VHH binders against Mitochondrial Rho GTPase 3 (MIRO3). Designs and how they scored, part 13

Target 1, 175 residues: Mitochondrial Rho GTPase 3 (MIRO3), of Arabidopsis thaliana (Mouse-ear cress) (q9ma88r425to599)
Amino acid sequence: RKVVQCFVFGPKNAGKSALLNQFIGRSYDDDSNNNNGSTDEHYAVNMVKEPGVISDTDKTLVLKEVRIKDDGFMLSKEALAACDVAIFIYDSSDEYSWNRAVDMLAEVATIAKDSGYVFPCLMVAAKTDLDPFPVAIQESTRVTQDIGIDAPIPISSKLGDVSNLFRKILTAAEN
Short names: E, the ipSAE of ESMFold2; O, the ipSAE of OpenDDE; V2, 0.75 times the mean of E and O plus 0.25 times the DockQ between their complexes.

## First folded at step 9 (VHH; framework vhh_rezetamig_d1)

Design p3 (from m3 with F103W Y109S; at its last look DockQ between E and O 0.66; V2 from the best seeds 0.00; counts 0 for: pae E 4.2 > 2)
Fold by OpenDDE, look of step 9:
Structure p3 (fold): chain B 175 residues (1-175), chain A 120 residues (1-120)
Amino acid sequence: as target 1 above (175 residues)
Amino acid sequence: QLQLQESGPGLVKPSETLSLTCTVSGGSISSGSYYWGWIRQPPGKGLEWIGHIWYSGRTYYNPSLKSRVTISVDTSKNQFSLKLSSVTAADTAVYYCAREGIWGDYFDSRGQGTLVTVSS
């Protein structure tokens, strides 16, 4: 498969839009234009190149942001059918953000399981340019261990530090 | 139809513990899509979020209140509770229990609220 669909979950202000913008080469400042509370689907599409690998092996990655509705959100079982990999992004400086992301992951996993869907899940620790909340390390380790997923991938859209995230997403989808 | 109802004493003395219970009807607390939380509104002030609990028992509290707040859930009774210790006059408020969606910062249901006055 040359196209991988990645569902991007996360609480408000977790950096979802910033990540999508960065994926398509938009500046960090463009995040404000895309960070609306609309229920419309927001997605970014780009090729992910593997260093040292022949170009014909490059894959197209689609990042699909799961939008939050102000009046409520219900994740449908059918919506997850197209998911090849799910990432849960959170503000690494905000414990509230972390808690919500973890719970979202658990809920998505439950829904997927009940629906017979199988896809890998990754946590993404965003805004690493900020000070992490005090219990971040302990909580991240404990939760990821309990759930059986890899440690969160640190990124900073502000600093342009999203190294290897997209490749890791593709790798996860292939396994 | 989902209904939330607060219950507890309306008067608490300073330094004591405020205790409230929210009874949920028309829906189950045992849902992963929702938090069960408490908010309050002091007289003349805006709403303040206190904290919430997930069905698993995971809690998160407002950092400003964290040291004094305990939220618990009783799934057998379809209830969840708030304890706020060491209360002062500043804790006088209308207290609401509410259901929060986990997917966003929204309350889709809340109780009618109960006034709790902290006074000697």
Scores: ipSAE 0.808, ipTM 0.918, lowest interface PAE 0.6, mean pLDDT 89
Fold by ESMFold2, look of step 9:
Formats: structure tokens, C-alpha cells, sequence
Structure p3 (fold): chain B 175 residues (1-175), chain A 120 residues (1-120)
């Protein structure tokens, strides 16, 4: 089985932990502990199948939440060595959350470029069941176009929306 | 060791612009890992976040102050600044400059603070 390592970035309270919990809590026919990690180590592991399709090829997706260390956490090039896909989650109702996610993406891209690593980056608009901040759609569309990445992927508390995100992550990793 | 020091006039007349500079020593302002920000504490009130700037020049402001605030950075001088326009007596406060990690909402270093009084 192929394993895809997805690093999850985003400001506090954007929904990183909730996403990992939803991934573990999703009902699949595969074990979630197919490696040495567990949810207590800030990882979520599961198998992802295409709905409505009979497939003999499953992929293991690992979501790693990037955690804040006390005393001046700095993202190192060594930390990114295992990254296959990076996602950046923001609260779609909070302009500050959006701005922080954009800056995190820019810094990760800088570190990756300086280190010679190449992996796709995705923006994830969380809490879309709330009202978005003013001009959110125009701003996010313009910024992602300027950066050269896809428009943010919306997610809400509905299970189906989260499943679509996981499939998009795997598709991005295939490029 | 990192040190932040506020400088600027302690007295500003109403309707004028409050202008402060923070000088950073013992560390580089050009790191992408940090924001550089301003906080204030009016007399008898709690701390109020004003805003911060990333070394690239990207700024983020408290919505209640956004129309009057400009924060800028000068990486060649290792300094960043605050301008608050059209001040009133309500802007009287102790102003602090601070460093915040990009990966979280916390200030890990703060200046000693400078009192700015808005008075005729």
C-alpha cells in the first residue's frame, strides 16, 4: 500500500484538530492504526476509498497536525522532508484566520524552495456553515490565483464534505 | 538576547498622528517566523491588540482601529513603526511593541512600554 503524508497547517481554532478527529472517526473498513502512530501523537491515519467505485487499490492517508512548541517554534527543513502534500486550514468566517494561513503557506513555500522540496499546497476553508468574512470569496479567489494554487476547498461539519477533501488530497499527491 | 525598545513622543495633541518606532536588537526582524506587533493598555483597561506586520510588509490590524492604523517595517534599520491618525483622549495608553510567532497567537517578547498621552 502507498502512504501519503499530508501536513496540516493553520492558525489556532481554525479546525485542525477537528479535521483529524473527523478523519479518525470516519467509518471505513480498514484499521486506523496501520502504523506506530495514534491520535495521541497528533496524527490521524485511515484508508481512503473512492465512493461508488470498486477498487483493489487503497491508499493510506496520514494527516499530521503541525503543532506549536513552547518557546519560539520554528519550522525546519528537516520537518518538511516527509511531506507529500501540505494543506492550510483557515476559519472562513474570520479574516485574521485567513491572513495567518496565507502567511503560513508563504513561509512553508519559502522553506521548501530553499531546501529543494517540491509538494503541492492546498487551501482549506473551514466552517463554511458560518457567514464568511466580508469579501472572503473575492479575496481568497484573487490571492490563490496570484499564488498559483487552486481556490480554497470548502469544508463544514457535514461528513460528506470532509470525504471530498481527503480524495482531493490524494489526487494532488498523484501529480 | 532579543530586546525591543519603543521610542517616540509621549504627548500628542488631539486630531494629530501618534507615531512610535520599535528598535529590535539581539535578533533580526527579517525572519519569516515572526510577526512584529503593537499592543496598548489604556488606563484602567485591559490590553488591546493594535496589529502586527510580517517582514514582507503584510499587515494585520484590529478591526476597531483599522481605519486609523498604519504599521510599517524597515528591515535595513531593524525597526518597525506605528502610526495612529486622528487621535483623541481615548487613545491615551501605554504602548508596547512585541514579537509574535507566525505559528501561533502569542507574544514571546515585549518592550518595556511607553506612555502616550493625548491632551491639549
Amino acid sequence: as target 1 above (175 residues)
Amino acid sequence: QLQLQESGPGLVKPSETLSLTCTVSGGSISSGSYYWGWIRQPPGKGLEWIGHIWYSGRTYYNPSLKSRVTISVDTSKNQFSLKLSSVTAADTAVYYCAREGIWGDYFDSRGQGTLVTVSS
Scores: ipSAE 0.226, ipTM 0.613, lowest interface PAE 4.2, mean pLDDT 78
ESMFold2 (binder alone), look of step 9: mean pLDDT 87; pTM 0.890

Design p4 (from m3 with Y55S S56Y; at its last look DockQ between E and O 0.03; V2 from the best seeds 0.00; counts 0 for: pae E 5.8 > 2, placed apart)
Fold by OpenDDE, look of step 9:
Structure p4 (fold): chain B 175 residues (1-175), chain A 120 residues (1-120)
Amino acid sequence: as target 1 above (175 residues)
Amino acid sequence: QLQLQESGPGLVKPSETLSLTCTVSGGSISSGSYYWGWIRQPPGKGLEWIGHIWSYGRTYYNPSLKSRVTISVDTSKNQFSLKLSSVTAADTAVYYCAREGIFGDYFDYRGQGTLVTVSS
């Protein structure tokens, strides 16, 4: 498969839109202007190139932001059928953001399991340019270990530091 | 149809504990897709989030109220409750119980609200 669909979950102000914008080459400043409250589904599509890998192996990654609807949001099993990988992004400086992201992960995993879907889940620690909440490292490590997923991937859209997040997403989807 | 209804005393004396109960009908509070919480609106002020509880027992409180707030759930009664200790006049408000989706900061269902006045 050359196309991978990644569902992007996260609480408000976790940096979901910023991540999507960055994925398609928009600056952080551009994101700041567009981050306001669309209830519509937002997605970003781009090619992910791997260093030292032949271009023919490049994958298309689709990031689909799961947004809050004013009339409420119920994650359906039908929607999850299209998910190849799920990321849960949170503000690393906000404990509430972290906790909510974890809850989302748990619920998505439960729904997926009940529906017979299997896909990898990744935690993404955003806004690493800010001071982390005091128990961030310990708590994140503990929780991810307990649920059997990798440690959160740190990123900063403001600093343009998304490291190898997109490659990691693809790798996860392939494993 | 899901309905939320607040119940409890409308008058509380200073230093006492405010106690409210939210009765949920038309749906189960055991769903993992929702938080069950409390918000309040003091007279002339905006809405303030107090806290909420996840069906699996995790609680989240407003940091400004954390030391005085306890939210609990009774699944057998399909109810959840609010305790706010050491109340002052500043705690006078209309209190609402609400359901919040975990996938977003939205309250899709809210009670009609109940006025709680803190007065001697």
Scores: ipSAE 0.751, ipTM 0.887, lowest interface PAE 0.6, mean pLDDT 88
Fold by ESMFold2, look of step 9:
Structure p4 (fold): chain B 175 residues (1-175), chain A 120 residues (1-120)
Amino acid sequence: as target 1 above (175 residues)
Amino acid sequence: QLQLQESGPGLVKPSETLSLTCTVSGGSISSGSYYWGWIRQPPGKGLEWIGHIWSYGRTYYNPSLKSRVTISVDTSKNQFSLKLSSVTAADTAVYYCAREGIFGDYFDYRGQGTLVTVSS
């Protein structure tokens, strides 16, 4: 796969926009005419380099921020067809943010199953530089283990954390 | 080994509430990997999904039935339940409780089913 489409879910203020900004590419939301032709969808596109490989093995990663539609649903079934990997970002300092991300994961999984789509799901713990809500690490580890996905991937403003996430996204898409 | 068993009245009067319980043995209803749900099959018809509940108390219902359906869980008894209000003869069916994987096959286990007849 030379192009990987990653859908980015998560509640408002969880860090979705910050993640797209940290993914160094053209911002579609900052330019009036650079969206993919829709004001309802937000994208960030960049090349991701793997250490120790030459440039012709680089992969293009597209991060698509998912927004709630006017009718209250996140996505149509047809829009999800392009998804190679889904990530669910939550604010690690906010238990409500965590609970909302788990709800979104369950909804996306249901839509994907009903539509026959299969793709990996990853949880992303944002704002790890803040104090976590009580029992956050124990709870998130327990819940992710219980539902059968990897423990949440932490990200912060610290240099390097975001590149690890992008590599994990690409690795998940390969399998 | 996992087993699901329906229980409840086989006869319900019109306008009353149909109430069924599913007892789960050989597995935990509180597992986050599964939805626990209800399906039904009217005589001579195909299967109709009623709804399911995830172990964290979140429910999803068939939109055509949503106004009349409640699914609940009792983790201490390892049971989940269906209530369908305001029943009519059209609600006569074999009712099955079922387990459904979040990421896997649609239904991987179901009970033997229980016939519920709506009649005066």
Scores: ipSAE 0.036, ipTM 0.422, lowest interface PAE 5.8, mean pLDDT 76
ESMFold2 (binder alone), look of step 9: mean pLDDT 85; pTM 0.869

Design p5 (from m3 with I102L; at its last look DockQ between E and O 0.65; V2 from the best seeds 0.00; counts 0 for: pae E 4.3 > 2)
Fold by OpenDDE, look of step 9:
Structure p5 (fold): chain B 175 residues (1-175), chain A 120 residues (1-120)
Amino acid sequence: as target 1 above (175 residues)
Amino acid sequence: QLQLQESGPGLVKPSETLSLTCTVSGGSISSGSYYWGWIRQPPGKGLEWIGHIWYSGRTYYNPSLKSRVTISVDTSKNQFSLKLSSVTAADTAVYYCAREGLFGDYFDYRGQGTLVTVSS
């Protein structure tokens, strides 16, 4: 498969839109201007290349933001059918953001399992340019260990530091 | 139709514990898609989020109230409760229980609210 669909979950102000914008080459400043609450589904599409590897097998990654809606949102099992990989992004400086993201992960995993869907899940710790909430490291490690997923991937859209997140997403989808 | 109803004393003395119960009908608390929370509105002020509980028992509280707040759930009764300890006049407010979407920062259902006055 040349196209990987990644569902992006996260609470409000977790940096979902910023991540999508960065994925398509928009600056953080551009994101700041556009982050105002659209109820519309947002997605970003781009190719992900491996550094130093000349390959004709470059993969297209689609990031689909699952937005929080004010009129009510219920994740349907049908919607998850298209998910190849799910990421749960949270503000690493906000304990509330973390807690909500964890619960989202748990719920999505449950729905997926009940529906017979299997896809990898990744936690993404956003806004690492800010001070982390006090129990961030301990909680993140504990929770990810308990649920059997990798430690959260730290990123900062503000600093333009998304490291190898997109490659990691693709790798996860391939495994 | 889902309904939430607050119950508890309307008067609490200073330093005592405010206790409220929310009875949920027309739906089950045992859903992972929702939080069950408490909010309040002091007179002349805006709404303040107190905290919420997930079906698993996981709670999160407003940091400003965390040390005094306990939210619990009784799935057998389809109820969840609020305890706020060491109350002062500042805790006088209309208290609402509400359902909050996990995937949405919204309260789609809430009670009618109950006034709790802290007074000697």
Scores: ipSAE 0.816, ipTM 0.925, lowest interface PAE 0.6, mean pLDDT 89
Fold by ESMFold2, look of step 9:
Structure p5 (fold): chain B 175 residues (1-175), chain A 120 residues (1-120)
Amino acid sequence: as target 1 above (175 residues)
Amino acid sequence: QLQLQESGPGLVKPSETLSLTCTVSGGSISSGSYYWGWIRQPPGKGLEWIGHIWYSGRTYYNPSLKSRVTISVDTSKNQFSLKLSSVTAADTAVYYCAREGLFGDYFDYRGQGTLVTVSS
């Protein structure tokens, strides 16, 4: 019935492009530079199936990687009107990556509140196959509790199937 | 139009603290959409990000410099500053203050740059 629009935020090299590639079924590659030099918005579209669900009732999930265009376009409240769920990906081994993702979440939440939009926000801890930065568990627990969201959802983009994350996104988008 | 201007001494002795101020005009640093940061370019080398600050005072630093860097903001003067302690000749560079977009990895406004030389 409805397409679920998931906006994907996060700093450079946090794993946004790898997640979008896995969503369309591509394996993780040695594309650490991710030589898509465009600053245009990027989309990935696929259907997500739940166990026991008849395939003609599958939900369409769109992941939109949010980037600032070369012309200085900033995230606007009009752009957020299409958002059904926002996720904020950070590199769990990099404290700077975490801090920037928290700032993005805070700003998006402020814009959404001031605009009257209500959509869930999820934190995604990427690269959990690496050692976490010092105090990562203590800090993520404190911050997510303070802002009233669930603890970060762990994924390892190098090691496996992220289909459970996609199902959690759809669950969060439901009433 | 938004403008950023660096100021501070151009010569610093080894082991001392490099101190620079950026004055912002034509706009306010009290915004949730931008960080206010410092970058540098050593002679003949590429740009190196030093760190940035949110208008509330929250800071983020390049891990390789973190132990020596302090960035501060004074919203009442529309200024932010850099202190880099225990400098050596390797810290000789052109220093730029800049505005950095929160949702992108780009600087949309940059000062003219100021050369800081570390020398006895």
Scores: ipSAE 0.123, ipTM 0.530, lowest interface PAE 4.3, mean pLDDT 77
ESMFold2 (binder alone), look of step 9: mean pLDDT 87; pTM 0.882

Design p6 (from m3 with Y106W Y109S; at its last look DockQ between E and O 0.84; V2 from the best seeds 0.00; counts 0 for: pae E 4.5 > 2)
Fold by ESMFold2, look of step 9:
Structure p6 (fold): chain B 175 residues (1-175), chain A 120 residues (1-120)
Amino acid sequence: as target 1 above (175 residues)
Amino acid sequence: QLQLQESGPGLVKPSETLSLTCTVSGGSISSGSYYWGWIRQPPGKGLEWIGHIWYSGRTYYNPSLKSRVTISVDTSKNQFSLKLSSVTAADTAVYYCAREGIFGDWFDSRGQGTLVTVSS
């Protein structure tokens, strides 16, 4: 499709907001201003160019951060209806961050299965320019093999180092 | 209307194991959306996170306590538990059980707390 909705999951401080900020384009906070409900969503919209593709056929990628608020929330079936690809970002220097991202992936997959939704899931290893936690590569390789997804896609905290991730997201959404 | 209730002995001798159970009512512990955890507050001190467990049995512990802590879940009884081995007077505290959303970093419910005193 011309518009790809990518939901961005991950624990606090893993790099979700930083990723959206590096995605050059237009960022929006969706804050309800009526008095009968409120949701707090953060998203970014941009065009992603692919080699060998004419510019008027470029894909629009929407990254939607699943953010944590001071009040708890429960991920619902309805929340996932628009998802074309789910990514799960973790801080590669923090084993707790990795473990939480794995739990999030498992729960999203369960909700999607129960709802009849099918979309690819990708793991994203953020902050790869820092020292990884002990056994990080062995653990992430083992777990991704066990659940049948690709090894985590690395990104660093340095600016401009994320274009390959965006292309991989679009490729995953096409399948 | 979720409620969490701590239970267990209020007095534990040094070097023994502190053992507490949290009974959950008004909600299911089998939900994959939540972690079930333990926090404590020693008298006159701040709150310390001990650890939490997902209904599948996967556990996460405070590194400073990890060698002495076991958290377990019994979904058939809608309960989870804490064992803290080799206790000393420094483990005297009010212990709280709590629920934390897996998509968040905050507790959305906790019990009233139970004082556990470590003394000879």
Scores: ipSAE 0.198, ipTM 0.610, lowest interface PAE 4.5, mean pLDDT 77
Fold by OpenDDE, look of step 9:
Structure p6 (fold): chain B 175 residues (1-175), chain A 120 residues (1-120)
Amino acid sequence: as target 1 above (175 residues)
Amino acid sequence: QLQLQESGPGLVKPSETLSLTCTVSGGSISSGSYYWGWIRQPPGKGLEWIGHIWYSGRTYYNPSLKSRVTISVDTSKNQFSLKLSSVTAADTAVYYCAREGIFGDWFDSRGQGTLVTVSS
């Protein structure tokens, strides 16, 4: 598949919009996409290039942010049908953010399973430029081990440190 | 139709424990898509999030209240409860139980609220 659709889950202020902006080459301070809270869906599309690899092997990655409606949001089974890979982004400095992301992962996995969908899930630890919450390392390791997924991928949109995240997303989708 | 109803004493003495129960009807607490939480509004102030509980029993509390707050769930009764210890006048507020979607920071349903006054 040449196009991979990645669903982006995460609590408020986890850095979802920042990640999407960075993916399409927008500056961190560009709030144009951050203020569109009224839309149910926000997405970013770009090509992911692998260093040293021929360009014809490049894949298109679609990051689709699952946004929260003011009147509520229910993740539908049908919506997950298009998901090739799901990432759960959280603020690595906020324990609440982490906990909520983990719960989202569990719920999405449950819904997917019940619906007969299979896709890889990745945790993304955002805002690594901030001090991590005290139990971050221990909790992240424990939880990811317990649920059988890889350790969280650290990123910082502020620092422009999102190296290899998009490639890792594609790799996960291919496996 | 989902309904949430707060119950408990409206008057609590300083240093005592505030205890409230939320009875949920028209829906099950045993859903992974929702948190069951408490919020409050002191007189003349905005809403403050206290905390919530997931169906698994996992709790999350406001850091400012964490040391004094306990939220529990009774799935057999389809209820969840709030305990706030060592109350002061600052804890006087209208208390609401609410359902919160886990995919958003929104409350899609809440009770009518109950006034709890802390007074000697």
Scores: ipSAE 0.788, ipTM 0.907, lowest interface PAE 0.6, mean pLDDT 89
ESMFold2 (binder alone), look of step 9: mean pLDDT 87; pTM 0.886

## First folded at step 10 (VHH; framework vhh_rezetamig_d1)

Design q1 (from m3 with H52R S67N; at its last look DockQ between E and O 0.04; V2 from the best seeds 0.00; counts 0 for: pae O 7.7 > 2, placed apart)
Fold by ESMFold2, look of step 10:
Structure q1 (fold): chain B 175 residues (1-175), chain A 120 residues (1-120)
Amino acid sequence: as target 1 above (175 residues)
Amino acid sequence: QLQLQESGPGLVKPSETLSLTCTVSGGSISSGSYYWGWIRQPPGKGLEWIGRIWYSGRTYYNPSLKNRVTISVDTSKNQFSLKLSSVTAADTAVYYCAREGIFGDYFDYRGQGTLVTVSS
C-alpha cells in the first residue's frame, strides 16, 4: 500500500506518453489542455501486484512524465524532492535519443547530488520492435556498466515486457 | 590503459590567469559515461574540488570558485582545460585532472598532479 513516485524522463518522441497510456489507471491530462495555461506534467496511477506475495503488499505506482524542451531542462531541485525512482526512456532506433537520455541522466544525477536526494535511476529502451541504431547494444551495455546502473530495460507492444518494467521500478524503489 | 596528464606553467603571477590542460590517452572523453574534472590540494590541506565538464561542454563548478573558473573541453584533441582568473597566493596548490563518476565524488583515474605556485 506504499505509494512509489516514478519520474519519467526522456527526449521528445521517445515514448513517455505511450508508456503512461499502457499503464492501467487514470491519466490526468487536464492541465495540458487548459485554455488558461500549460503544464509540463502528465501522470498515471495504478496498483502493481508483487509476484509470489500476498496481495495486501501491493504497491501504488505513480508515473509522472517530465516534459522538457530538447535544448532545455526545466527541472528544479524542488521538483525532485518527491522522486523515489527516475527512469530515462530513449528510442532504441535513434542514436540522438540515446545520447539525450544519457545527458539527462547525468544532469538529473548532478541536481540530485547537489540537493542531497538519493534515488535509483533506470534506463528504458523504447520501440524495440524497430531496428536499433548501429552499435546500440554494445554502446548501451558499456555506458550502463560504466555508470553503474542496470542495462536498459526494453519495452515494446508486448504485455510481458511492460509488466516487467513496472516490477523493476518497484524493486528499485525498495533498494 | 587510461592516462591523464596535466600540462601548463608552474609559476603564475598574482592577478593573472592560471591555465592548465589535461591530455587523456588510452580512452575517450566523448564516452558519455564520465565527467572530467579538476581538483587541487593546497599546501598542508586536503583535496578541493574545482569543477567538472561533460563532453558536450556542460560545466559544474565549486560555488566558492565559480566566478573565477572556466573549464572547457576539446573532444577532437581528447583534452580538457582549466582557467582560473585573478589568482592570489591562496591558489598555490598541486592541481590534478581526473575522471569523475556521475553518481558520486569518486575519481578512479587521476593525473600525477602539477604544482602551480602563485608568487610575485
Scores: ipSAE 0.397, ipTM 0.727, lowest interface PAE 2.8, mean pLDDT 80
Fold by OpenDDE, look of step 10:
Structure q1 (fold): chain B 175 residues (1-175), chain A 120 residues (1-120)
Amino acid sequence: as target 1 above (175 residues)
Amino acid sequence: QLQLQESGPGLVKPSETLSLTCTVSGGSISSGSYYWGWIRQPPGKGLEWIGRIWYSGRTYYNPSLKNRVTISVDTSKNQFSLKLSSVTAADTAVYYCAREGIFGDYFDYRGQGTLVTVSS
């Protein structure tokens, strides 16, 4: 498969839009324009290249942001069938953001299971340029262990440290 | 066929707590594929979303009501309930329990509704 679809879940201000912008080469500052309460679909498409390797077998990664409102997700159940990998992004400095992301993971995982959908799930700890909430490391480790997924992947869109995430997403989708 | 039925007092005094129960029949609430929610319609006004609960007990509330609303679920009885504290005349409405898609994409079943009047 040359195209991988990644659904991006997360609470408000978790950095979803920032991640998408960075994936397509937009600056962090451009993210401010995307948080206007729009319910429109937001996605980013780009090629993911292996460092130092010239290959004609590069894969296309599609990041699809799942919009949320106060009363639920902006995604149909059937649309989840197209998901090859799901990431749950949260603000690593905000305990509420973490809790909400965990809830989303549990909900999506349950729906996927009930519907017969199978895809890997990854937690993404965003905004690592900020101070983490006090129990962040302990809580994140415990939860990820309990649900059988890898530890959260730390990133900072502000610092531009997101390149490894895209490769990990592709790797997860291939396994 | 899935059916939802509201039950509880139709009259509540100001400052007291409104309590309603929704009984679900023809299907189990112990499914992760749905939320179980409460909505209301005041006289002459549109529908207002109150909140919802997942079978695990995870709740979501309308921010305007969050400090007064409690929704609970009893999977053993196939019921879920609503408590609204410190009621005023503004809380007079027809209250409905409903089943919602997990992504908020649809409402497929709803009770007939029960009128709750707040009056001294």
Scores: ipSAE 0.091, ipTM 0.511, lowest interface PAE 2.9, mean pLDDT 85
ESMFold2 (binder alone), look of step 10: mean pLDDT 87; pTM 0.886
ESMFold2, look of step 12: ipSAE 0.351; ipTM 0.697
ESMFold2 (binder alone), look of step 12: mean pLDDT 87; pTM 0.882
OpenDDE, look of step 12: ipSAE 0.016; ipTM 0.321

